# VHH binders against Growth hormone-regulated TBC protein 1 (Grtp1), part 18

Target 1, 359 residues: Growth hormone-regulated TBC protein 1 (Grtp1), of Mus musculus (Mouse) (q9d3n8)
Amino acid sequence: MDPAERAQAARARVPRIDPYGFERPEDFDYAAYEEFFSTYLVILTKRAIKWSKLLKGNGGVRKSVTVKRYVRKGIPLEHRARVWMAVSGAQARMDQSPGYYHRLLEGESSSSLDEAIRTDLNRTFPDNVMFRKTADPCLQKTLYNVLLAYGLHNPDVGYCQCCAQKPGSSAGLRSSLTGMNFIAGYLILITKNEEESFWLLDALVGRILPDYYSPAMLGLKTDQEVLAELVRMKLPAVAALMDGHGVLWTLLVSRWFICLFVDILPVETVLRIWDCLFNEGSKIIFRVALTLIKQHQEFILEASSIPDICDKFKQITKGDFVTECHAFMQKIFSEPGSLSMTTITRLRKSCRAALQAQS

## First folded at step 4 (VHH)

Design g58 (framework vhh_etentamig_d1)
Fold by ESMFold2-Fast, scan of step 4:
Structure g58 (fold): chain B 359 residues (1-359), chain A 121 residues (1-121)
Amino acid sequence: as target 1 above (359 residues)
Amino acid sequence: EVQLLESGGGLVQPGGSLRLSCAASGFTFSDYAMSWVRQAPGKGPEWVSAISWSGSSTYYADSVKGRFTISRDNSKNTLYLQMNSLRAEDTAVYYCAKLSYYGFSPYFDYRGQGTLVTVSS
């Protein structure tokens, strides 16, 4: 079939708005997406059958070797909210705190917190029809509530970034809510439940990723340095290239960490990553990052300047490798090799100490 | 409206071959991924094989890899399953299935009446 005829036919069949409400861009490859999705439907069918059988055993979902294996192979969209709530511990926290979320929203908010959230709301997913001011129902209100509740729940995250940062500290960093708004937005799209989104956000920000969104962003900075050390251990040629050019890893991967790959990788791939992240914790972020870098190692090593390195790192998050999410998820558990929380904990301690020495 | 009609089943000895066909109507066949699902007596349905809308990608259950081949002819609105080296365990009613989804939530849209495959010992 002629490529132009194939593209025209696919564009007539594939909706302009995706299942999550995102408007496809004008240059979107409808034919490639249609082929990908037809292939992925097969995998989704296999997972749906297996998960239905697992869940009919009933009593709820609990962490186990079997659940870990199933989660790594993909959670059906319809079960994501329930499974994420169960394996992250968010359900237990919610059950232990009846009415807490709604009591937070009844509290008085500061003018500064309200302004910070509203500023970020207008920048959150302008390409999603449900987050536009004209939408009915408008998810901006839901997002506002979740972010407001979290700011009140954790004042250090909600209050401090705009006040604590020196005028010349970082041109690339916005408020502490930058990143949290994208994460909360994805949670709302998947759970379709405001309170569950709050407790899942608490699981990510409060437990899995401590200090990522605090004023100093010390946890975020630490984990970027942990990645640099893991690259030195596992991909020494790439590490040598970075050191040779004096490149800071923050310039390359900051948005991978702060947004948990939202708007960096395709939606389907992000959701598969989050399936594992909620179940197995922060080591998943490092597995994803290492897999991206390793897969494109030869391409990256062709770089001859800092701008060239930056451009190549933008390119490695695009294309078929990351769009074929099932194959990609299999690779994050094979390609980086061994990666234990013991190793990550030691590296975090070392990198945090080094960062503290720089004030 | 959606109609799927399976044929080609029958009695065959172990090691034998059969080719199943599924004639599709009531929808644009070339727009959908198609699957073969089987149900053995006393067991639940087991997914066997699937093929992308264009025919460029094929997938198989581990139990049938290397023995079964799925294919399609979009010009004839027909799905095929070539079954070689048949075993007693392959005895089942074979269904042609059109896969449908709301977002990424799969739901069974339609499956045909099935065709019985019996592999004698």
Scores: ipSAE 0.000, ipTM 0.347, lowest interface PAE 12.3, mean pLDDT 83

Design g59 (framework vhh_7d4b_2)
Fold by ESMFold2-Fast, scan of step 4:
Structure g59 (fold): chain B 359 residues (1-359), chain A 121 residues (1-121)
Amino acid sequence: as target 1 above (359 residues)
Amino acid sequence: QVQLVESGGGVVQPGRSLRLSCAASGFTFSDYAMGWYRQAPGKQRELVAAISWSGSSTDYADSVKGRFTISRDNSKNTMYLQMNSLKPEDTAVYYCAALEYYGDFPEYDYWGQGTQVTVSS
């Protein structure tokens, strides 16, 4: 039997691979997952019926109060690509630029860019059967193309300089490509379309996430400081704990921002977050972060050292709270309370100024 | 090869009952959520009933709730739709489908050929 036949036979006989191609870990709780999915299926069925009706009547998707309500309650997987493309503005940009993506791939790349991408490919989803050498089709080539095209499209991302962070920062061990590879990988898995994945990556990196992947990562650093200020406003006991130990938020939450919760939260939960992120923008990231911290406030407050705080922040992204994605998504809109773009914009301005004064 | 084969369709008078069956092969049936869709001429396929991979959870479209019952037998790789109190509005081709988070459809290899149900006086 050849490797492709063996992979197919194994997939058919052993329930070790999830619907997205990820190999379930050895300690995976199949009973808890069945219980979760049984409840979630009812929700998915109702959403599928309503979305089919909405999409048939509208001649296409555009931002509206109805679409906002529908998106918050979850987009069916079969409609995600179309809805994400429409509400993010990616579809409009793609339609205005026919052949642009393919022309980027015909462009000359530097050896350093090629080396950086290929290094990241080997680290991207080793537990996903679609990203392994034995996969047919192998998504590593698709991922290479999307990342290469994006590097050529947006020179301000600064692939070769993104790691030039100050010594001693945990983020200095990660490149901008490390975050972008996980984001692009998820986009490829969901859209199953290379060019759509490129334009959705452009929507996230170029518009929704301000300066996250530029050489200084100033926007990424700014938004982590904005979260710190929001925690001070809304969860003062947690803020006092952090201040008391002198903990740097980059040690706790950098992966939440740079990877948009990929490999931090369960796949289903990440996709529900991205549904809202593409429609409502970056405030969704802060809603998710505040909900995680608030839910586990008492647990976090038991911490007695910086390593203990770090370990607790790794634990709060796991378990039933984040696996029950529908209930979790309801809580991100209730538990943090009011959170306006006016407040976020004000905090971004002050935090960015403070960071630039320190540089 | 993945196959879904529907049976049990036919012509019945209003108020009567039919039971549809869907026999599955070529994949691990117990790993998939399953559903029944229907399509009237000139209309898009509409999901009418769904059942989880274990059979512990079911859901129905409002138009059929209380009249239709979906069930499955994982030992026989078969799913059923018991249709009671049939109405002329239930006239459609009924399709069996294997559902993965209700995504990636029409999944041609995971759809049956359909079975005609006609409710006519």
Scores: ipSAE 0.000, ipTM 0.165, lowest interface PAE 18.4, mean pLDDT 81

Design g6 (from d8 with S105L E107R H109D; framework vhh_7aqx_2)
Fold by ESMFold2-Fast, scan of step 4:
Structure g6 (fold): chain B 359 residues (1-359), chain A 121 residues (1-121)
Amino acid sequence: as target 1 above (359 residues)
Amino acid sequence: QVQLQESGGGLVQAGGSLRLSCTTSGRTFSDYAFSWFRQAPGEEREFVGAISWSGSSTDYADSVKGRFTISRDNAKNTFYLQMNSLKTEDTAVYYCAALEYYGDLPRYDYWGQGTQVTVSS
C-alpha cells in the first residue's frame, strides 16, 4: 500500500466513538462534541460533592423538594442509574421481587413476540459499537432479554401488540414500528445492568406514560392533542400555521413522545430530560416540546407547505440550542411559562373524550 | 483507574502567591478534564476551578475569578492551580479531581488526598 492510501486507512480506523458507544458520521463535528462534553462534565463536577453526600445518607435517596432541585440541575452520570431507580420507584419493585426478572426469561414465549423483537433489534442503534454482533459483550442480546421480559411481564401492552401504528396517519411510519426498543436500549447503555433496565422500563411504560404502548395508543394520541392545545394557548401564531395547512401534530411529534426524544435530541440532552421525567413525570415531555417550538417559532413560521413544516420540525431538534443541555434544561422550566397540572388534566380529559368519540 | 497526587501546599502570607500541582497516573492524561476543590474547617467541599480535556475551556468559582488560574501540562501528566492575591479565607485543604472522558462510560469520582493551604494575615 502506498503512503497516502496507508494514511487514509489509518485515519479510517481512528474511532469517532462517543462515551456511549455511538460512532459519529463523517460530517459530524466530533471535535466540537468532545469539547462540549468535556465542558459539560465540568458543570456537573460542581454538583458531584453534593450528590455524593445525598447518596451516602441512609443508603438511598427519596423524592423531596431538595432532590427535585438537584435533579433539575443535573445528575452526574455515575449516579444516574441509582437516582433513576430510586425516584421512579423501580428500586422498590426490584427489591420486593427477587428472581422475578430471571423467571420471566425462563418462561415460554410466542413466536410472534420473538419475531417482533428481533425485527426491531436489527433497527436499534446500528451506529452503536456495543449493539453490533461483533461486540463482546453484545448488547443486542441484553436488549432482546429486556424486551422479551417486558412483553411477558405486561400482557395488556405486549411488545407485538403495541407495534401497530396506521401508515396513513404518520407519513413514512411503518405499522410495526415501536419506541420501546430505543427506550430500553438507552436504559441498558446508562445502567449497564439488564435487570435495572427492565424495572426502569416498567416505570416508564407501566406508570409514567399513561396508555402510550397499549394497542390503541390512546394515551399517546391524547398527549399529542394536549400539546396541540398548549400550542394554541401559548404559541397562537404556530397553531394558526398548523391549522392553515391542515397539519396533523402526529406527523410532526410522534417520535418525540413514543421514543422519549431518543435519536431526536442529543444523548446528553435526552438523559437530562429523563432525569426530570423519572422524578416529575410526563409533564416534562410537554415542557421540552413547548421549549423547542417556542425557541424556533420565527423559523417555523417561514414554512409554506406541509413538507416544509415537517422538515423544519426535524431541524429544530438539532444544533447548539439542544446540544448545550444545561442551558436547554434551564429554559424548559422558564420559557413555556406556567404549566399547571389542572390545565393538563383538563386538556387530557377533553382530548381523550374527543378521540374516543371519533372511534 | 486514575490516581491523583497534590503538591505545593503550605504557609503563605495574605497577598502572596502559591502554585498547586496535581500529578496523575494510571490513565492517559489527555483523556481527562480536571478540577480543583477546597474544604475549609467545618465547611463543605467547594468548587474552585476546572479545565477541559483540550485545555481550551476553563471555569472558576466567583470567589476566585481573576485571582486563580488553572492550567495543564500534558507532557508532564500534571495540572496546576496558580493562586494569586491570596486571602485568609482561601485557607483550606485543596483537592484535585479528574473527569474521565473516554472509556465504557464517563466517571468523575477520582480524587487526590488533599493538600493544606494556610494563608496568614
Scores: ipSAE 0.000, ipTM 0.219, lowest interface PAE 18.0, mean pLDDT 80

Design g60 (framework vhh_7d4b_2)
Fold by ESMFold2-Fast, scan of step 4:
Structure g60 (fold): chain B 359 residues (1-359), chain A 120 residues (1-120)
Amino acid sequence: as target 1 above (359 residues)
Amino acid sequence: QVQLVESGGGVVQPGRSLRLSCAASGFTFSDYAMGWYRQAPGKQRELVASISWSGSSTDYADSVKGRFTISRDNSKNTMYLQMNSLKPEDTAVYYCAALSYYGLSPYDYWGQGTQVTVSS
């Protein structure tokens, strides 16, 4: 073996903890990741200077054309919590509701809500050192509080659980597929503030993603159908492939929507997406999805079966294209072409009506 | 104990050169991006130059592009700023900074600063 290959193999054998607390497996390519981040840090440093000037010059962060331009180019990690709180409207809600979060935690919880949350805690980021039972401070307690408070705050949504039972599985066997635990977990990692995480979760669940986490998940189902229609409009060859095989978009993209790309895309890329999501709303999800599909169109079109399509869709969320987050974020605003909230709203109305007619 | 120690500052005439050094200790130098900031009297601290942990990427303020060169030697835990064609406007206290692994964070480390004066 040559010395470069030996050095790479030696690095791959040593697990490393990233700055977000994630312990990566031995086969993770830390050398490629560190080379990427070495370059990206220069960009982050430039953004930090511009953001410091912007934040010093105003009596608080407000939505504007300048802020929109700045957010699209990336929010420095140190300013994310403040900017997310401001542009999402979460700060205003928090300021208007002193003591509300703490009063929720002093309220009566149902045993079913408590059990649902605790069941998911041990399955939430087991590879993150901050979420282990032995961690000090242990973020599992913080995550429990945020999810409990949200369940009490919005009884119509509660703590969202869905049951996925495979054909031929035992009666009563279910897999809980929730998105709220992964979303809240990321909010806690970034804000390092329990109450801010609660109000940001409210901004996402209550305003940006309506009906995603309701019992019927009608909004989530609707948006998957909206993506299918956008693919028919913008990527007709891919749509023809999907229709030809009778593939359900839920098999391919459900976790892209329900988890807002958590554990689907690299951490840095997810955070850049959420920067724009908090500022510009749900159209960002569709821009990300269309960019992923368009970039890999030729690769996807080589598929000959439903399992092959599924495998290819897992592969398009990996590799350099999604790891180089700055270039990726530039492409989500160019590659899909025109995409307005007017178009999305129209498609949501037609897709929702079609889904309701099927019940 | 984390420590950053700047050296090489002084008084020089316009058009001359100075080389600043920053010696780092108490942390894994090769895991941190590094930068040089400066602060002139009555002005805000500004980033002059930055360098990635590997040294493969550098960036400069527009005011110093083509005149200043940042470099690092990870084997010596030292970062350098070569300042050529110095102008009176370059007069400032120059600070060495260690930047967090994923960009600027509350865990950044700063040196005590070294004075650079460009005068006739």
Scores: ipSAE 0.000, ipTM 0.156, lowest interface PAE 17.9, mean pLDDT 80

Design g61 (framework vhh_7d4b_2)
Fold by ESMFold2-Fast, scan of step 4:
Structure g61 (fold): chain B 359 residues (1-359), chain A 121 residues (1-121)
Amino acid sequence: as target 1 above (359 residues)
Amino acid sequence: QVQLVESGGGVVQPGRSLRLSCAASGFTFSDYAMGWYRQAPGKQRELVAAISWSGSSTDYADSVKGRFTISRDNSKNTMYLQMNSLKPEDTAVYYCARLPYYYDLSGYDYWGQGTQVTVSS
């Protein structure tokens, strides 16, 4: 079978809408995807058997060395909601707060909060059939409820297209910073449960991501500087290139952090990252970032200007390396080397102090 | 609309063999990994065998490894479980299942009604 015949056959076998409801783009490589998925399906099958054995115990899922090892190798889609809820602490918080989510939805919202959420709904996953106004059930209503509830639950953060802060000349990245809607949308797609999505959003935005969505976005800015320091320590040639051109890491990687790789990396890869993120916390974000940069180090080092660096960083999130999610996930735990929360905490403290001194 | 129909169960003496069949309809059979679960009275359901969409890869629970063989015929939308050297401990209801490894818009695993396998002397 020639390549054109193979591509046409694959196009007939692989649905236009992916399993998550996203329409595949016109330039989608159906043959390459079919080849990838045929090998990945074997891995998914083996993981399903192993997880069924692990979940057979009446004690449920709890953090342990064994669960950590299993999570790193991938959680089957059918178990993701249960495992994410358990290892993030979301289930415990939900169980301690019966009726809380529903009471939040009965509360009054400000007109500005409602307007901000509704604006974001119209631009959240336009390529997903379940988020269109014609869908039944329409997940836009579910997404609206989760975002509204979170804005009322955490008044220090609010809901932010751009947090609770006013738009202004100092906005910089603020007005183009969209993250909570994409995160909540993915949670809804995977859990298929509105209240669980709320509590998982609370785990990510309220606990795992330190001050990312606060008015100053200090945590987000801090973690980008932490990445810069980690690159200086582990990939000094790349750091020298960035310093030589006067490039700010914020310009390159802000969406990696604020969207937790949603719409940056393939859906399957994002879900594998989130499996580890819910279990091991924010160090996973740095492992993903370092792996992407390290894998493409030679390519990045060819850059001769700031626009060229920006274009190369846009390209490193695409292609086979990130699509072959099982191999990619193995590499995030090997390629960056050692990376502890102790190191991250120390770097966060120094980077935060440096940022506050500039203010 | 997804339907899975098991057949081939029965009563058999220890050391004998049985072949289970699962006829699938209402979905593109060749696109899905499939498996066999079993549940003995008072015990949790366990996955005993799984097969990839193409049939190129299989995996087995340690309790049945070397005795059971899973296979599929995509042209007939049918999956099989060949059970050799049956033991009393293999007594259970056996369920054919479509494995929900990707987002399933229905939100549920698809199972057959089950077929009883009893191994007794």
Scores: ipSAE 0.000, ipTM 0.160, lowest interface PAE 16.9, mean pLDDT 82

Design g62 (from d10 with Y33A S53W D56S; framework vhh_7aqx_2)
Fold by ESMFold2-Fast, scan of step 4:
Structure g62 (fold): chain B 359 residues (1-359), chain A 122 residues (1-122)
Amino acid sequence: as target 1 above (359 residues)
Amino acid sequence: QVQLQESGGGLVQAGGSLRLSCTTSGFTFSSYAFSWFRQAPGEEREFVGAISWSGSYTDYADSVKGRFTISRDNAKNTFYLQMNSLKTEDTAVYYCAAHKYLGYSPWEFDYWGQGTQVTVSS
């Protein structure tokens, strides 16, 4: 082997860790990812000066037409936490409740809540170096605190986690029905602040999302049915395919909603979606879902069976379309066409009533 | 120690050309993306152009597209801004910047050059 090839082989043995601390799979095209991230960084750099002026000139960030336009084009990495806190209303709630987060952690917790959180901590983001027990500082402790505080803050929801991250996960992890730990983990990675992560989790779970994480998960079930109705209205050929095979939308898209696209879409794309989700609310979830389905409409329509439909829906969340996040984010605001909160609210009301009548 | 050194600034007549260079030291040049910014007196600092780590992607401010070209020479640890068809409104202090965000490094705007004056006379 020549020395250049030997040096290249030696480099191949170092961990391929992304800027967020995630180890990428061995089959991951890291060269393509490196070029993608280089492009993404340039796009954010063009916005950084405008964002610095916006943040300095107006004291704090406030919801406005200008902020909406800026958020849709991407929040610079260094400003993301501050902007999320401001536009979600989390900052205002934190400021109105001094010491509340710390008082929750000093209070008496139930042994069942503690056991539920601790059971799966070691299984949450095992591919992230910051969440390993050997990390210093260890974000696993931060994640424990945020989830414990939230369970005490909102007993109706408590603590929930996605049922399985990988094949061979523990039985305890498989008993979980929600994705709160993955959501809290992403918040911690971006804010690098325990208390801010808690208040952002409260903004998502308590205010922006309509009852996704209570034991009945009625809001989550309702929103999946709302997506089915939106597909029927906007993509009737896809709706006809689903109806023709008798497939339930819940089997295809539940993880898109429950985890807010965490581990479904690339990290950078998820964060760009959350930028808009914190600013514009839950309609963003439907824009993302409709864009994925519409972009791959012809591919989906080739399906001839329920397993084939399921496999195609797994494929549409991968590849260049979702990795090129700036272009993807532009498409979620153009490709689905008009989508108002009035329409979503009307559909939520009718779908919720239908689900309750079926009980 | 990290250092960015600009050269090539000066006085030029409208319609003329000027080439700016930014020579770097203290880091692995091929691992960095590079940008040019400019600031006119009394104005905000504005983006001019950027080039990716691989050199495969370049982007420009709308006001300079078709007139300015950014390039990099990894062998010389130097990157350039070729400015053609210069206008009086291009008069500004031009800053070069380097950024590395692969790994655990934060976004560091302290990797800036000292600035070089470009004056375009009518």
Scores: ipSAE 0.000, ipTM 0.317, lowest interface PAE 13.2, mean pLDDT 81

Design g63 (from d10 with S31D Y33A S53W D56S H99L L102Y F109Y; framework vhh_7aqx_2)
Fold by ESMFold2-Fast, scan of step 4:
Structure g63 (fold): chain B 359 residues (1-359), chain A 122 residues (1-122)
Amino acid sequence: as target 1 above (359 residues)
Amino acid sequence: QVQLQESGGGLVQAGGSLRLSCTTSGFTFSDYAFSWFRQAPGEEREFVGAISWSGSYTDYADSVKGRFTISRDNAKNTFYLQMNSLKTEDTAVYYCAALKYYGYSPWEYDYWGQGTQVTVSS
């Protein structure tokens, strides 16, 4: 046996911590991951030179055609927080609201809000060393602060009792914080700044996403129906399969939307998606979903039952296609074809009206 | 398609009160958060107050907190700014604005009224 192969096998047997603090299981191919990440960092490092020139030439980051092109090709790790803050509008909002975040934390909170957050904290990234109670610094406290501040900032997010989804529904949520905790956690890991994470969470939840975390989760339900309509338009064979078996799209894709692909896709791929999401808005979610379904269309069409469809949809979010994030990101802009915010807005209006009529 | 129209502006003496109204059309009123902004002579548009789509949350600029109250009437597709204990420094053109959530910067808002003048004399 090749000594290098034996060394790689030995390394793969020992649980490792990735660059984001996640413990990898014993069977994780850390050698393959290390090779991928080393290659990917070379791409990001080359982009860093171009980004540094762009940042100096344009008096800072502003939303533009040039920035859109640069963001689609990858934001360097060192510039990600700054670019996200700028292109999302979070920086402008933070600058216009000095002391607001800290004032929220000094405010009175309800016992129900505290209990909801603490329940979410206990289940947020148990596999990440930075979120353990023994960690120094412990990101659980940072996560608590961000979620508490956001709950006080936007009480429309899941705190109306009359509109709350029943436990065990397809969205599975009693608390709107389920989902936001994973999003806030990723923001904290990348920005390493509590207040910036709050303003980025506000950009995603308050502006980019249409009522995903409100009491009825109407925007989340609407966007899942919008995806169903887009699949009917662009991938009619898949739509026919789903309709033939009476499949609910919420059964297949709810976590893609509510967690913005956190724990569904590899970390590097999620971050590349969020680069574009902060700059171009919610159409990116549909581009990702359509690309996953289209790439695996033949595989999906082999399904003969609802459980088989569910298992296939779990499989399409894994493997080399989604791990090679640079190639994947190129495909989300080519493979689904034309997809405008005008079309999405029209579909959102019709799907929302249909859902409200059925309520 | 979407239209916001302010009313209720005018001239008032310091210490007096005015109630501004913003009537909306072209969208589902209950789905939107609403805000008031003002622009003093020679200044940029600045945040005054906001109300969430549910009405359960309100926020105000520190300079107006305790004096101004924002409210909404979903049945009338109208929202209001009740201005009490007016000061000469409150003199500005007042704009109503709509968004799915409230924001502090004018650039965050997609829908705007034409503005209504409020003049507070000493």
Scores: ipSAE 0.000, ipTM 0.125, lowest interface PAE 18.1, mean pLDDT 80

Design g64 (from d10 with S31D D56S K100E L102Y Y104L; framework vhh_7aqx_2)
Fold by ESMFold2-Fast, scan of step 4:
Structure g64 (fold): chain B 359 residues (1-359), chain A 122 residues (1-122)
Amino acid sequence: as target 1 above (359 residues)
Amino acid sequence: QVQLQESGGGLVQAGGSLRLSCTTSGFTFSDYYFSWFRQAPGEEREFVGAISSSGSYTDYADSVKGRFTISRDNAKNTFYLQMNSLKTEDTAVYYCAAHEYYGLSPWEFDYWGQGTQVTVSS
């Protein structure tokens, strides 16, 4: 069968809406996705059998060498909520605070917090049928509740109304670059539970990603500088290209960090990354970033201008390499080589100090 | 009510052939991916082969590749596992499974048959 006939046949069989409620774009490669999913389904089915056996034992999921190995090979969608809650510590915090989430929602909110959240609701997954105003049930209300509760729960972070100044913007103009809305939205889609989504958001924002969503975004800026240093250590030719053109890493990778790859990588790949992120912490973000850059090193090095570099970085997050999520996840643990928390902690300390000295 | 029912199992001599069938009801057959799994005594359930909703893509375990062929007949709501050049190591209970390819949650619609015994004698 030629490619056009294959694509037409795939489009007739594959619904316009994906399993997570997202409307597939006009240019979606139905044939390539069908090919990927046919092989991936086999892997997922094998994993489901192993996970069912693991979870059949007494008690909840607990961190162990076996659980770490299983998580790295993928958590079945039906078990993700339970496993994420357990390995992130979110379940323990929820159990220690009965009724807390509901009490937050009964509290009085500020008009500024309400306005900030509502402004983002219509911009959050407009291509998802469950987040549209016409949806029943409408997940926009669920998303509003989770974000409101989080803003009240953590006043130091609140809800980020204006997180970053857009490069090249005039004085007084800023681009609102949130991420909490996209993260909370994914949590709601996967857990199908409002309170669990809140506690998982707390695990990410409060523990795994410190200061990513505060108004200053110091933690986010620090981790982008840590990535720059890791690239300088492990991929010096790429670092030299960036330095030669005077490109800021913030321009290329901010959304990788602030959105935890939501809308950057395919949904299946993001979920596999989050499986490991909830279990092993922020080190996973650097492994993903380094693997993307290393795999496309020669392609990146062909760039001759800042716009060309930006375009290439948009391209490296697409295609078969990132769509074949099982192989991709194997590579994030092999291709970057050694990457210790000792090294990351040292780099975070020096990068944070340098950023604070600039203010 | 969703149901998957295996048939075609039995006793066969090494080097022989068997064709397993899985007849389904209670869902739209053409929308589903189908797989065969097997479980030998004392062992864990293992993957054997799979076929896509379109029928265009198939996958097999290395141990059966070249010997087993999976196929589907949408008109009969049935899919098959043609087993050739059978070995004593192929002795197992064989299970058919169905997975929705593109639904709102494909992971929530996995269905299993009750299994059919295949015994290969030397």
Scores: ipSAE 0.000, ipTM 0.205, lowest interface PAE 17.7, mean pLDDT 81

